# Ledger of designs, part 22: VH-VL binders against Probable molybdenum cofactor guanylyltransferase (mobA)

Target 1, 202 residues: Probable molybdenum cofactor guanylyltransferase (mobA), of Natronomonas pharaonis (q3irt2)
Amino acid sequence: MGERTGVIVAGGQSTRMGDVDKTVVDVAGVPLVRRVANRLLAVVDHLVVNCRRDQQERLAAALEGLSPTFAVDEVPDRGPTAGIMTGLSTVETPYAAVVAADMPYLDPELLEYLFERADSHDAAVPRPEEWFEPLHAVYRPEPMAEACAEALEAADARIITPLSSLDHIVIERDAIVEHGSLRSFESVDTPEDLERARERLS
Below, E stands for the ipSAE of ESMFold2; O stands for the ipSAE of OpenDDE; V2 stands for 0.75 times the mean of E and O plus 0.25 times the DockQ between their complexes.

## First folded at step 12 (VH-VL; framework fv_belrestotug)

Design w5 (from w0 with heavy chain Y33W; at its last look DockQ between E and O 0.08; V2 from the best seeds 0.00; counts 0 for: pae E 10.4 > 2, placed apart)
Fold by OpenDDE, look of step 12:
Structure w5 (fold): chain C 202 residues (1-202), chain A 120 residues (1-120), chain B 108 residues (1-108)
Amino acid sequence: as target 1 above (202 residues)
Amino acid sequence: QVQLVQSGAEVKKPGASVKVSCKASGYTFRSYWMHWVRQAPGQGLEWMGVINPRGGWTSYAQKFQGRVTLTRDTSTSTVYMELSSLRSEDTAVYYCARGGKYELEYFDYWGQGTTVTVSS
Amino acid sequence: EIVLTQSPGTLSLSPGERATLSCRASQSVSKTYLAWYQQKPGQAPRLLIYGASSRATGIPDRFSGSGSGTDFTLTISRLEPEDFAVYYCQQYDSSPYTFGGGTKVEIK
């Protein structure tokens, strides 16, 4: 089997939940990003964390013992497309899973399935409903990083823009449910989400 | 029923290497983390390291870094612990212990242990 | 590393008595990542408690875990003859996943 990398995109607005960095918020006694990392590590060989410079120390502390490689954004707050680009640019494996830092329920089995389906393609991207989940997908690092760079140069920060230019396979709802859970895509964005997460993961 | 069956006792000389196996059954092998813990005679438990379900990621206690290697074979549902440059202080019972399914968790099932004796 | 200190080193009690075992951490440990194990002579350890207070499958209700932060407790409400053994606490919050030195519960 080829080696795999997991990329956590942890950049973005740190004050989504007030004055606290959402990525390191406590979820049933564990930082949010650590829950994501632990699950991601189940199916990859290497861990990369994309973040802002000012987040790095906090994230390093939250991920102590997991030995992640940090891919720091040169310019902060350029959105998920920039984060994906930066993260994937450091990846040396044939494929990498890219996941958001705020999805504590990501399913390793679903990620494994995405890696399998990505074979011979540039990407495998879930579409559980009418929209894609590009921050829970598997990519070839070089093609996706380049596509992201081109999109950013064109001042199009939408994450679907680089994806549309890739040879990607879409993983539809039925396949998602067969190999994982739709809960995998739930993010913690609100205090209510956080309370639900604490309850579910306690 | 979950079972972890380890290889038999080993007698080694100082400077040699030992490789202990742990064969798993009764569950989805590729989904769970596996840990190794040792116990010197009359002493407590000492965590050595962990290997992820896929087998490509490991983490070791600093004490054993450079000397311990964990590997796993999904085709045989077996995890291996190799310890090199053996010393008399490495004389102990070595255990494999199953961790979590999705995350690094507690050890819910243990192998029967493998006695490794290092003597001149 | 997180150092776990268990006390007492030895606890001598009679069947039917209450046993209280302490585990103190050198730094704060998440409730989610504190476990207790039982080990009898010549046997592998057995998981008793995880998440500081959750009983593992098949563990009798006379075993209970409590605590948070740096102070954790394993309680055996009424000792049975089979409960005389060595008990270890363990944290898996941060690497290395250290164990306490153990508490031996012996018959008085």
Scores: ipSAE 0.836, ipTM 0.938, lowest interface PAE 0.5, mean pLDDT 94
Fold by ESMFold2, look of step 12:
Structure w5 (fold): chain C 202 residues (1-202), chain A 120 residues (1-120), chain B 108 residues (1-108)
Amino acid sequence: as target 1 above (202 residues)
Amino acid sequence: QVQLVQSGAEVKKPGASVKVSCKASGYTFRSYWMHWVRQAPGQGLEWMGVINPRGGWTSYAQKFQGRVTLTRDTSTSTVYMELSSLRSEDTAVYYCARGGKYELEYFDYWGQGTTVTVSS
Amino acid sequence: EIVLTQSPGTLSLSPGERATLSCRASQSVSKTYLAWYQQKPGQAPRLLIYGASSRATGIPDRFSGSGSGTDFTLTISRLEPEDFAVYYCQQYDSSPYTFGGGTKVEIK
């Protein structure tokens, strides 16, 4: 079993809502990223936050008291593959969860199951519908970071490409529902999503 | 083994308040939401509200907003439901029910129920 | 507030028969957030089905759930004597988390 790390990928364009950095937007009195971090810390021992340099001070304020390690992208906005690589490169534990910063319903029971299923594999990746969820998954840090680096060097920044070179197990919808909730994958992308999150988490 | 044990039956007059306890055992108390549901005689189930015992965060059905208060004592693993300004239509069995881990989900374990009778 | 309407109100059947219970929501509910409970007189409710179709631990396979959107169904394939009870659907998609009015399954 051993110690575990959680990596929040906070630096990409998917964490913006128009001109607003949604990672620090208020959700019923708590910044969005802090809601994700609180749920992640129910399952992991160490917190890593991947971000752009210009976000670091705001994220540090939002996560005060949680003792995050910041994994800052030296070249900003290279996409989520770069963010995963940078975040996982700082991890010293055998396995790490990698989660998006905009999923405030992150389910600790599902994450626990993903860690258990990843054991003896390089990754456990959910597929709740037709697409994999690579930003809601558990990885061995070194193989995944190396696969991401190779994809970026080949100018193929698709987030799925690193996964194809790993020994991974897919967690299908029925197993997800049995061991957690599909709400875990709901993200805050629109003002409507934000209002819904404020109502549900109030 | 998960167990929720509630306090005993209460008889109250209109306008009074009642405080019902729900003591949890057999699991990590602070990791699971606690809901309250009532059932009037011969009627269905009505959700009243929820408390997150980790931080004490609460949410109430609008119908009960301002009359219901949920609190917890983490040292005794106990949740309390207080309902004020009682009316005869508040006569019901009141249940505590355990929700999901760190989130609002279905209710997998229920207390035995506490009968509250409001009569003049 | 999402209103759940269960039908029929009472279902009178004999042991061995198939029971089909309906739950209709006033607006769309993600099937992930729909549950079914059984309640016998003098007892607390018991969870049967969560996520519209997943059986809770210890629930026999004669109970099954289905549906999506606004229409959900609980089916008991062959009624046994212990299945005569009241059944409630519940949504937990949005607050307040509401229950249906119940369907009483009684011996004919």
Scores: ipSAE 0.007, ipTM 0.474, lowest interface PAE 10.4, mean pLDDT 87
ESMFold2 (binder alone), look of step 12: mean pLDDT 92; pTM 0.939

## First folded at step 13 (VH-VL; framework fv_belrestotug)

Design x0 (from v3 with heavy chain L105E, light chain S30Y; at its last look DockQ between E and O 0.06; V2 from the best seeds 0.00; counts 0 for: pae E 12.2 > 2, placed apart)
Fold by OpenDDE, look of step 13:
Structure x0 (fold): chain C 202 residues (1-202), chain A 120 residues (1-120), chain B 108 residues (1-108)
Amino acid sequence: as target 1 above (202 residues)
Amino acid sequence: QVQLVQSGAEVKKPGASVKVSCKASGYSFRSYYMHWVRQAPGQGLEWMGIINPRGGWTYYAQKFQGRVTLTRDTSTSTVYMELSSLRSEDTAVYYCARGGKYELEYFDYWGQGTTVTVSS
Amino acid sequence: EIVLTQSPGTLSLSPGERATLSCRASQSVYRTYLAWYQQKPGQAPRLLIYGASSRATGIPDRFSGSGSGTDFTLTISRLEPEDFAVYYCQQYDSSPYTFGGGTKVEIK
């Protein structure tokens, strides 16, 4: 298989931690985003980080030594769809994994499986329950970026909108459990989540 | 059982290059980071660099930037360390060491070491 | 980078005695991301302790690690003949990963 890129979406995350940027919060001695990056790098060759301009310095520090490419949103607060679009627009590999910056339990083996299933399609997207996990999926960069752009132009910021226009394979719960863990989709959104993460990853 | 088997001793002239191999077995090769550490005669351990499980990402200590190249061959479960522009100070035993699976961690398994001698 | 200083440079003891090795960091090592290795002549290093206090698989109980922040200790409660070697501490808190200078435990 060809070269792969990992895209971490860090700019479009909602948080219940006030004004604190949770993407750089310490989780058992490692910034949250670095936990994600370390695992992501197990299955990709290049790392892209999508973020807001005001986040870039903090994220660069948190990811020191990993040499990520930053894809900065020109317009902030446009949501995850905009982040995905911006991140994927910088990708030159045939496929890229897109993951949220706040899911420290992502499973490289599941991502590997997604890359495999994405072959000859525009995307492989997990659906562990009734909803999709588009921020834990593998995409062809150009088609997805274009789909995101169109969705945004239509004033539809929902991530499922661009996804619906792609030739995508849905990875159902049974396959997810077979090749990974449902914990992969757990995010750190609250202080309680953070403490659980610190406990689990210590 | 986890095993890291390195290539044999090398003797090089100053200015030459050396490429040391580390063949891994007994575990999922594609899942673990690999490190390289060297040890000059009678000296301590010195970290050189790291390569990710897939092999497309590397990071090197500043001291070796521009001279060291780590590569990975998944078909043979082998990691390579190439050091160029060799100097007498590069005379050392070079070790590959297995890192973490999902995280950057300590080194739990080591190769037996490869002696590289640089002399005019 | 984090500089690790080990002391003493050499520790001369007899079998059965207690060995205490020190490793001090130039800055705080978060959550005890510190490892200890044993190295015998002509051999590769062997992992003894990780996380400052966790014994690696197969490591005897007589080896123990302690400490936090900038001060770490490796203790060998009762030296066995096979324990005479060089011991290195290493931090994996931040890149570059650095080793201490080592402590040689030799037979008196």
Scores: ipSAE 0.726, ipTM 0.912, lowest interface PAE 0.7, mean pLDDT 94
Fold by ESMFold2, look of step 13:
Structure x0 (fold): chain C 202 residues (1-202), chain A 120 residues (1-120), chain B 108 residues (1-108)
Amino acid sequence: as target 1 above (202 residues)
Amino acid sequence: QVQLVQSGAEVKKPGASVKVSCKASGYSFRSYYMHWVRQAPGQGLEWMGIINPRGGWTYYAQKFQGRVTLTRDTSTSTVYMELSSLRSEDTAVYYCARGGKYELEYFDYWGQGTTVTVSS
Amino acid sequence: EIVLTQSPGTLSLSPGERATLSCRASQSVYRTYLAWYQQKPGQAPRLLIYGASSRATGIPDRFSGSGSGTDFTLTISRLEPEDFAVYYCQQYDSSPYTFGGGTKVEIK
């Protein structure tokens, strides 16, 4: 239970709200990514933001005062496996949370539980429905980054491929609800989602 | 052990105001939203509004906008609901109910209810 | 505002019978953000089901919930004497967090 890092994966999301980078769109007076960062920082000591180079200035402005470290993707648009790899490659703490930039309801209690469950393992990954949530999980940085690199080199970007190389545990729906909230996984993908977020987070 | 304890029954005349308290115990007061729900005699449940105890942020159902005020006192872990310009149709049992700030807004714990009677 | 319509209004059954209560939303409820409550006379509501299908702490296995989108169901597989009460559904997708009108389950 040493120091902890939170990695926000912010690359590849800007086109889903017209041509606007949704990571910095205003949600009731606070940029979307900053809402995620504030909740993440309730659980972790250090903040890393994975992004494309063209986003860095905007993200730095949105996260002013939070002292993020930026992990910039060398090649944009390689999907979440690449974003996880790049972000985790900068982490020096034993464990890191990896979260998407568009989940403003991120539940600190659930993340705390994920850190606890990851102890003595390489990863703790939620499965609230049929699919894993790899951008809402806790990883041991070096093993996970290496597994992601191997999957990308093999041209197999399936998220299960890195996990199959790791000693991982799965956090099922009933445990998620007991130790947190399913709202943690709710993302802002559409204008309707954004309006809902503005209403809820006002 | 989570408990929500509300203040006692009130009898009011039309045009008056009522202030109902809800004292929380057994959990982190600032970590969960508090809701108010009322039930008129023989009727169903009606959501009135929500307060975030951490910052005092509130939202009200449109029907009650301008008449209801939710406040809190973090030092006593207490939420207050004040309803003004009372009418006879405001006669109801008023409940506080715990939701969540980081959780879904289903109501896992309820106060015992406070009967407010509005009559001339 | 999401309007919840419960049916039937009254369900007259005997102990041991299966009860099926319906809740229909006026628009799709995000994921499964729907809860069910039981209320007996003179008491506050009691949470039974959240997330459409998850039982709250201390709720017996005879209570089960299902559904998604606009159509949700509460099932009591085998009615016991203490189960005769009024049941409400509630959505928690968005404010206002509306309730259905209730279904009264009464002894036939």
Scores: ipSAE 0.006, ipTM 0.484, lowest interface PAE 12.2, mean pLDDT 87
ESMFold2 (binder alone), look of step 13: mean pLDDT 93; pTM 0.946

Design x1 (from v3 with heavy chain G55S; at its last look DockQ between E and O 0.03; V2 from the best seeds 0.00; counts 0 for: pae E 16.3 > 2, placed apart)
Fold by ESMFold2, look of step 13:
Structure x1 (fold): chain C 202 residues (1-202), chain A 120 residues (1-120), chain B 108 residues (1-108)
Amino acid sequence: as target 1 above (202 residues)
Amino acid sequence: QVQLVQSGAEVKKPGASVKVSCKASGYSFRSYYMHWVRQAPGQGLEWMGIINPRSGWTYYAQKFQGRVTLTRDTSTSTVYMELSSLRSEDTAVYYCARGGKYELLYFDYWGQGTTVTVSS
Amino acid sequence: EIVLTQSPGTLSLSPGERATLSCRASQSVSRTYLAWYQQKPGQAPRLLIYGASSRATGIPDRFSGSGSGTDFTLTISRLEPEDFAVYYCQQYDSSPYTFGGGTKVEIK
């Protein structure tokens, strides 16, 4: 019944690999962010990309034909809590997925399950190991954006702080492996990761 | 080959701060939590806190809240532990230790340790 | 927090003997998330066992772990000279992660 939005958080200094913007690095002929977007669009109807202003032209080129809406951070480099807030503030659907730009193995089956489990709650957040994966989760946009804004005003940029004020359901490791793959959370951080991704996704 | 290399020994006076680095190599830095553990001379192991290198999220043992800060630099695959308002009882060897990815958090690789001595 | 109590404090044994080390938790470790480490003087700890019973890579099969709930055991079936060290249990079920006080295994 309800349409779905996917938000890719692509901004911040942590998306750089040395002096290179890793969101647009080529992975077997496809930019990294486009691999994430393609998998996300298997599950959602609308694409939002949160980024710094200096990334917008490169990201638009990498995502040509996918019709993303850009949610540019007014104050750059405030961390992922700010990126989530900015991205979710543009969402008009009842639920949105929020995913990092550097996880090219994003599992559409797991994401589908997260949307299903979020129903009647404010969030569905995986915990594949000890801690939450807030940049691979489904949220009600308004409550989550408000919680992020409150955390930032209190100078507490930790993503766990917004979750503590939400009615959220935790998806534990056993449910993750039952409904998808732990590979969904693998990121590209090092040149070795990039080479591995090129081999796996060629 | 997984490797955690820590910065060298430090000698500090009471009231000072110390910042210890832990540089990771041979694995996906953002995919594994990093822990800090200390060991006072002749004593057992004491967990200090954890950082998620992906998000920067941290959680500290209550004993250290307000004095310890964990940070990371993903571009250099390095975690930092800063301990402020040092006392003589903070004299210890400080270790970084990698948590597991798919097998939940146990410490499969440890740094070599950094000796911090706090004396007048 | 979960408190881990190790016993005995010291085991004095000869090479070739069997060592049995105990770790008791103040509350159930519900997912069998209990690890064992070995530490020799001047060295960092070394992971031996995780998940109460799974042997870490490269650990000889004379090391075995068992237990569930609140009671856990590390067994060294036949002590080798290199096994004389201090052994720690650690729970990773919930934060804060805690260690036991250690059991020293020394040469009789």
Scores: ipSAE 0.000, ipTM 0.438, lowest interface PAE 16.3, mean pLDDT 86
Fold by OpenDDE, look of step 13:
Structure x1 (fold): chain C 202 residues (1-202), chain A 120 residues (1-120), chain B 108 residues (1-108)
Amino acid sequence: as target 1 above (202 residues)
Amino acid sequence: QVQLVQSGAEVKKPGASVKVSCKASGYSFRSYYMHWVRQAPGQGLEWMGIINPRSGWTYYAQKFQGRVTLTRDTSTSTVYMELSSLRSEDTAVYYCARGGKYELLYFDYWGQGTTVTVSS
Amino acid sequence: EIVLTQSPGTLSLSPGERATLSCRASQSVSRTYLAWYQQKPGQAPRLLIYGASSRATGIPDRFSGSGSGTDFTLTISRLEPEDFAVYYCQQYDSSPYTFGGGTKVEIK
């Protein structure tokens, strides 16, 4: 198996969730993004963080000691598709896991499974319900980045657009439950979510 | 059962380097962080650094940066701690300690310790 | 760094007595990021408590941890002969993951 990279998408969070500082919020003594990073590093060799320019300093502080590579969005507020594109554009490994910065329950075992299933394909993407989880997936960096770029050029910011152009394997609910947990896809969006996260991760 | 077995005692001169090994068994080696903690004679415990056995990622206490290097061999489930430019103050028992998963950075299992003596 | 101060330095007690050990942090520590260890002469430390109040596997219920913020306590409800040792607190809120100076529980 080759080296792996983890890409944390933090820059697109503000456009999707409307909270610029959510990624560095304290969750039981650890910034949210750091919890994600720590779990991600269980299965990857390199860490990339996609963010806006104005986020970089506080994210660097939150991730002190982990020495991530920052992939900064040149144009802000272009959504997750832009973040994925920017993050993956810096990746040099054959495959990369792309994860959102606000899902602290990500399961390294599930990610490991995704890496395994992605082999010889452009992507392995979970579909726990009727929708895909493209911010919890494994990609071949170049094809996905290019697909994202094309989608953005066509003024289509939906993540499903670049995904549809890739040779991707869909990881269905049963396989997800077998190799991980559905809570892997739960995000911290509200104060109630935050308190629940603090309790769960205590 | 979880076991961490360290290499034997070392006697070094000032300026030399020492490399201590810690062989892990009884658990998934790649799934837990490994830490190194030392204890000078009659003193407390001092955290030195951490390594992710899977990725090889390391992070060191500032005090030891530039002098300590943590490595691992996944094929033998062994972590190594190399300390260079040894000083008399480096005389201590050096422990490898298994950390928790993810953010849980306490130490649930310890090696038996390796005594490193630095003297002229 | 977070400095942990343990008190008292030495605690002299008899078997059967209650031991109360203090660990104070120079800054607030999450309740989930404080651990206690026991160390006997010539041995490696042994994990007693993690998350400030959770007993590690195999640890007798006479050991309990409490506290939050900057003040944490390890309590041994009824000292057994094998409990006479040095005890350390440790925080893992932020690097470096520091230890307290230790409290020696010795037989009176």
Scores: ipSAE 0.023, ipTM 0.587, lowest interface PAE 6.4, mean pLDDT 91
ESMFold2 (binder alone), look of step 13: mean pLDDT 91; pTM 0.929

Design x2 (from v6 with light chain S95K; at its last look DockQ between E and O 0.03; V2 from the best seeds 0.00; counts 0 for: pae E 17.5 > 2, placed apart)
Fold by OpenDDE, look of step 13:
Order: structure tokens, then C-alpha cells, then sequence
Structure x2 (fold): chain C 202 residues (1-202), chain A 120 residues (1-120), chain B 108 residues (1-108)
């Protein structure tokens, strides 16, 4: 089987925690992003972290010992599409999982299933509800990165734009529940989410 | 039941290499990190390194950097520890130990240990 | 690295007595990342406690862990004959993972 890469998108996250970078917030003794990384590493061979320049040092500290490759956004605040593009541009494996840094409950078994379903396609993307989860999906790096680049050039930062141009398989709710958990898509955005995470992961 | 069965005792000369195997059974092999810990005669425990469930990622203690290589074979549910440039100080019992499921955690199951003796 | 110091080095007790083992860390360790192991001669270590205070599966309730920060304790409320062994604490808060030097609980 081919090698796999995991890409953590950490730079394009919206926060309701003031000046605190939620990606490195402590969750039961472990930085949030490290929990994501540890789970991601269950199903990939390489780790890439996309972030802003000002985040890199503290993310490096939070991920000490995991030896991730950093894909730094040259222009900040261009949204998740830019982060995905930058992250995937550094990937050399046939497929990569792209995940948000704020979803500590990601299920490696679901990701494994996504890798399997992505075979011979450009992407496998979950749709647990009426919306897609493009920050919890598996992509061919080059096609997705190019699609993101085109979307950004067209001043369309919506993630669904590059996705719509790819040969992608949609993983519906029933398959998600069969191979993983809907909890996989729960993010830590608020102090209340954080406390819930600390309780659940302690 | 979870079992970790290691290869037999090894006797090596200084400068040689040794490769110890750890065959896992009784659980989802692809889901757990695997660690290696050694224990010199009459001494304590020393962590050597860890390999991720997939096998493409490793992390080693600085003391063993450049000398230790961890690998795993999913088809045989086996993890390997290779230590090169052996020294007399490397004489010890070497253990594989199962780590966490999807997390780097404590060691809940251990192999029976493999005695490696390095002598001229 | 985090250095773990266990005390005492040797603890001589009789069956039925209470054993208290100490593990001190050179720097603060999250309570979630401290484990205790038991090792008998010629055997591999066995996990007793994880997360400083959680008993591993199959571990008798006479074993308990407590502590936080830099000070951790393993307590055996009433020693059984099979409890005479060497006990190690271990942190998995940061790499390299490190063990204490061990405490030998021997029969008096």
C-alpha cells in the first residue's frame, strides 16, 4: 500500500476564546493539536501542519517529538481553502488526510475508511448532515491543491468550490456511523466546548 | 487475550547488530502504538522508542538516535527493533510494550523480554 | 528530561501491612501522565496504575495511586504475599518517557 500523509490545518480556525490560540489549549494535560496529531498518526506515515507564521513556534512546542513538517501560509487569514492548499502543496504521498486542528475526537477508523474510499478518486469527503466536512477528508494532494489555488484566484474562498471541481466520493451519514462516529466532527470552539473536551478526554 | 511474543535470546559481538521481533495477537494490531523498553541486569527500565500503528512514523530517545530502528509488518502483526553498533553496555533484556490506541500513552501489555548479551 | 526519584529504595514489610511508595518528579507532571508498574524477578513489568490514580484492568483495589504535580504515591493497603516485588513509576508527559529507579518491597 502507498504511503499516506496527514495534514492538520491550524491556521484558519475561528475562535471564541479571545486571544488564546485554541489549537494549543490544554485538554486534560495535552495540547488540543497534539491530540489530533496522535490520532491522525494512527493512519498516516507523515505529518504536515499548516499554520500562520506567528503560530509556528508554539505549535512546534505543542507537537514536540512528533517531527511534523510545517507548511506556513505566506499570507495570513485567507481561510481554510488557503490552508488546505498550502498544506497539500508539501505532500508527496498519493493521498493525504486533511483535518482541522480543533476536532480532538477524530476517529482513525473513519479516516482509514476515507482513505479506502478515496482510492482512484481525487477525494473522499464526509457529509454527515446537509453540509460537507472538507476539513475531515482524504485528498489527492495535487488536484486538490490546484483546485484550491484556482478558487482563491477567483476570489472564492469557500471550500466547496475546489471540492466541486474534483472527482470526489461523498461519504454519507449512514456510512460515517458504520465506520466511525459523528462525534468526529465536533470541534472545540468555545470555553464550554473546551470543558466538555476536558471532561470527555480526562 | 492480548499477547506479545518476542524472539529468543541473542549473543552478539561488539560492533554487531541485533534485531529483535515482537509478534502481537489478540487485538487490532493496526490500532496501537508499540514501544520498546530495555533493562540492564539489576538496573531500572529505559525507554528506547515508539512506532506508530501504521509503521511509517517513529520516535527514539536521543541516546539511541542513529543506532536504533523500529519497523513493523502488518501482514504478520510483528514489530522489530534493530540496534546497531552494539556495545557491552547494551547487554540487557529488551521489551516490546503496547502503547495507547490512537494515543501515546502508558504500556498496558508487555512482551516476555529478549535477553541480548554483548561480549567480546 | 523529567527525572523521577522513587523512595524508599527498599521497603521491608510483613504481609497485611500498609505500603506507601513515593515518586517525585524533577518538574511538574500532569496527573494524566503518571503510571505505576509492578515487576517480579524474571518477569516483564505489569501495569498497575495509569493517570496517577486509575487502576488498570484486573488490578486489585488494594492498589491505589494518588498525587499531582511533582509528588505521586502508590499505596498498597494490605500487602499480600504476591505483592512483594519491585515497583516503578513512569511519566509519559514528555519524551523521552522516563521511569523511576524503583522501590523494592521485600518481606520483613
Amino acid sequence: as target 1 above (202 residues)
Amino acid sequence: QVQLVQSGAEVKKPGASVKVSCKASGYSFRSYYMHWVRQAPGQGLEWMGVINPRGGWTSYAQKFQGRVTLTRDTSTSTVYMELSSLRSEDTAVYYCARGGKYELEYFDYWGQGTTVTVSS
Amino acid sequence: EIVLTQSPGTLSLSPGERATLSCRASQSVSRTYLAWYQQKPGQAPRLLIYGASSRATGIPDRFSGSGSGTDFTLTISRLEPEDFAVYYCQQYDSKPYTFGGGTKVEIK
Scores: ipSAE 0.571, ipTM 0.872, lowest interface PAE 1.0, mean pLDDT 93
Fold by ESMFold2, look of step 13:
Structure x2 (fold): chain C 202 residues (1-202), chain A 120 residues (1-120), chain B 108 residues (1-108)
Amino acid sequence: as target 1 above (202 residues)
Amino acid sequence: QVQLVQSGAEVKKPGASVKVSCKASGYSFRSYYMHWVRQAPGQGLEWMGVINPRGGWTSYAQKFQGRVTLTRDTSTSTVYMELSSLRSEDTAVYYCARGGKYELEYFDYWGQGTTVTVSS
Amino acid sequence: EIVLTQSPGTLSLSPGERATLSCRASQSVSRTYLAWYQQKPGQAPRLLIYGASSRATGIPDRFSGSGSGTDFTLTISRLEPEDFAVYYCQQYDSKPYTFGGGTKVEIK
């Protein structure tokens, strides 16, 4: 299958919990984003982190020793479609995983399966319940980045809009459970989620 | 039971801004897009824009681009609509409305509406 | 931008009668992305039909929708007293999403 890249989307409004940048909060001794990066690196060879300029120093510190490439959004806070586009624009491998920075239970076995299913397609995107999970998916970088750019140009930047122009495979709940864990999609959104993560991962 | 509860009526002068809140309950806030639609007195319905609460990205009708801003607070399950540089023709009832599943943008639940009156 | 034209503007009928409301799009609406709403005075709109023909949860079977392309119809087979209201069609095929001008169904 060749070399693989993992893209962590760490920018945008979804990474703020009040005034706190949740990507670097401590989760049982390890920054949140580093827990995601460690799991991602079990499956990929190269790490890209999409972020705002104001996050870069903190993320570099949190990811010390992992050698990430930073893909900084030129126009901040344009939402996740812009973050995916910016991150994937730096990727030179045939396929890349794109994951959110707030999923500390990211399942390497499930990611492996997504890479396998993406082969011969432009994307493999999970649908564990009623929504697609485009920030837990595998994409062919150039077609996906182009689709994101087109969606942003058309002022229709919904995160699922680029998928309609791609040859994508949907990974349904039964396949997700067979090849990994639904916990992979669990995110840290609230202080309660953070406390729970600290207890689970301690 | 799905509910969308909006903030109360506002009276504003031309040139001011208004910020209307819409608090969601009874469902997973991050799972559905939130739209804003307005209705001037005696008139039909006009779509203004949409926000994805999960990622915070937005899309606006061109007519409102530059004057409307949608934001959300996931900790309180609340969406905000701010409309700036108000004019008398902005007098209307403003609704938040939940989008359907996936890319289906019909509105299955609506807030009660917030009357914004712009007068000198 | 897809313009939706509803006709008639007003439909005066008695309880028990059949109401037929029309919505015409300026361009074809793909995948039948068309919805119908009911709005009573002082209230928010209520979803009746989505996908041109699928009834929303809790909507009585006297409401039915049909049509494709540019020509769509809402039918109320037997008007009840609570059905006298304004009805709007809405397309969600392309942004900006647009509504028709409405058809008022009023008691004769």
Scores: ipSAE 0.000, ipTM 0.437, lowest interface PAE 17.5, mean pLDDT 87
ESMFold2 (binder alone), look of step 13: mean pLDDT 93; pTM 0.949

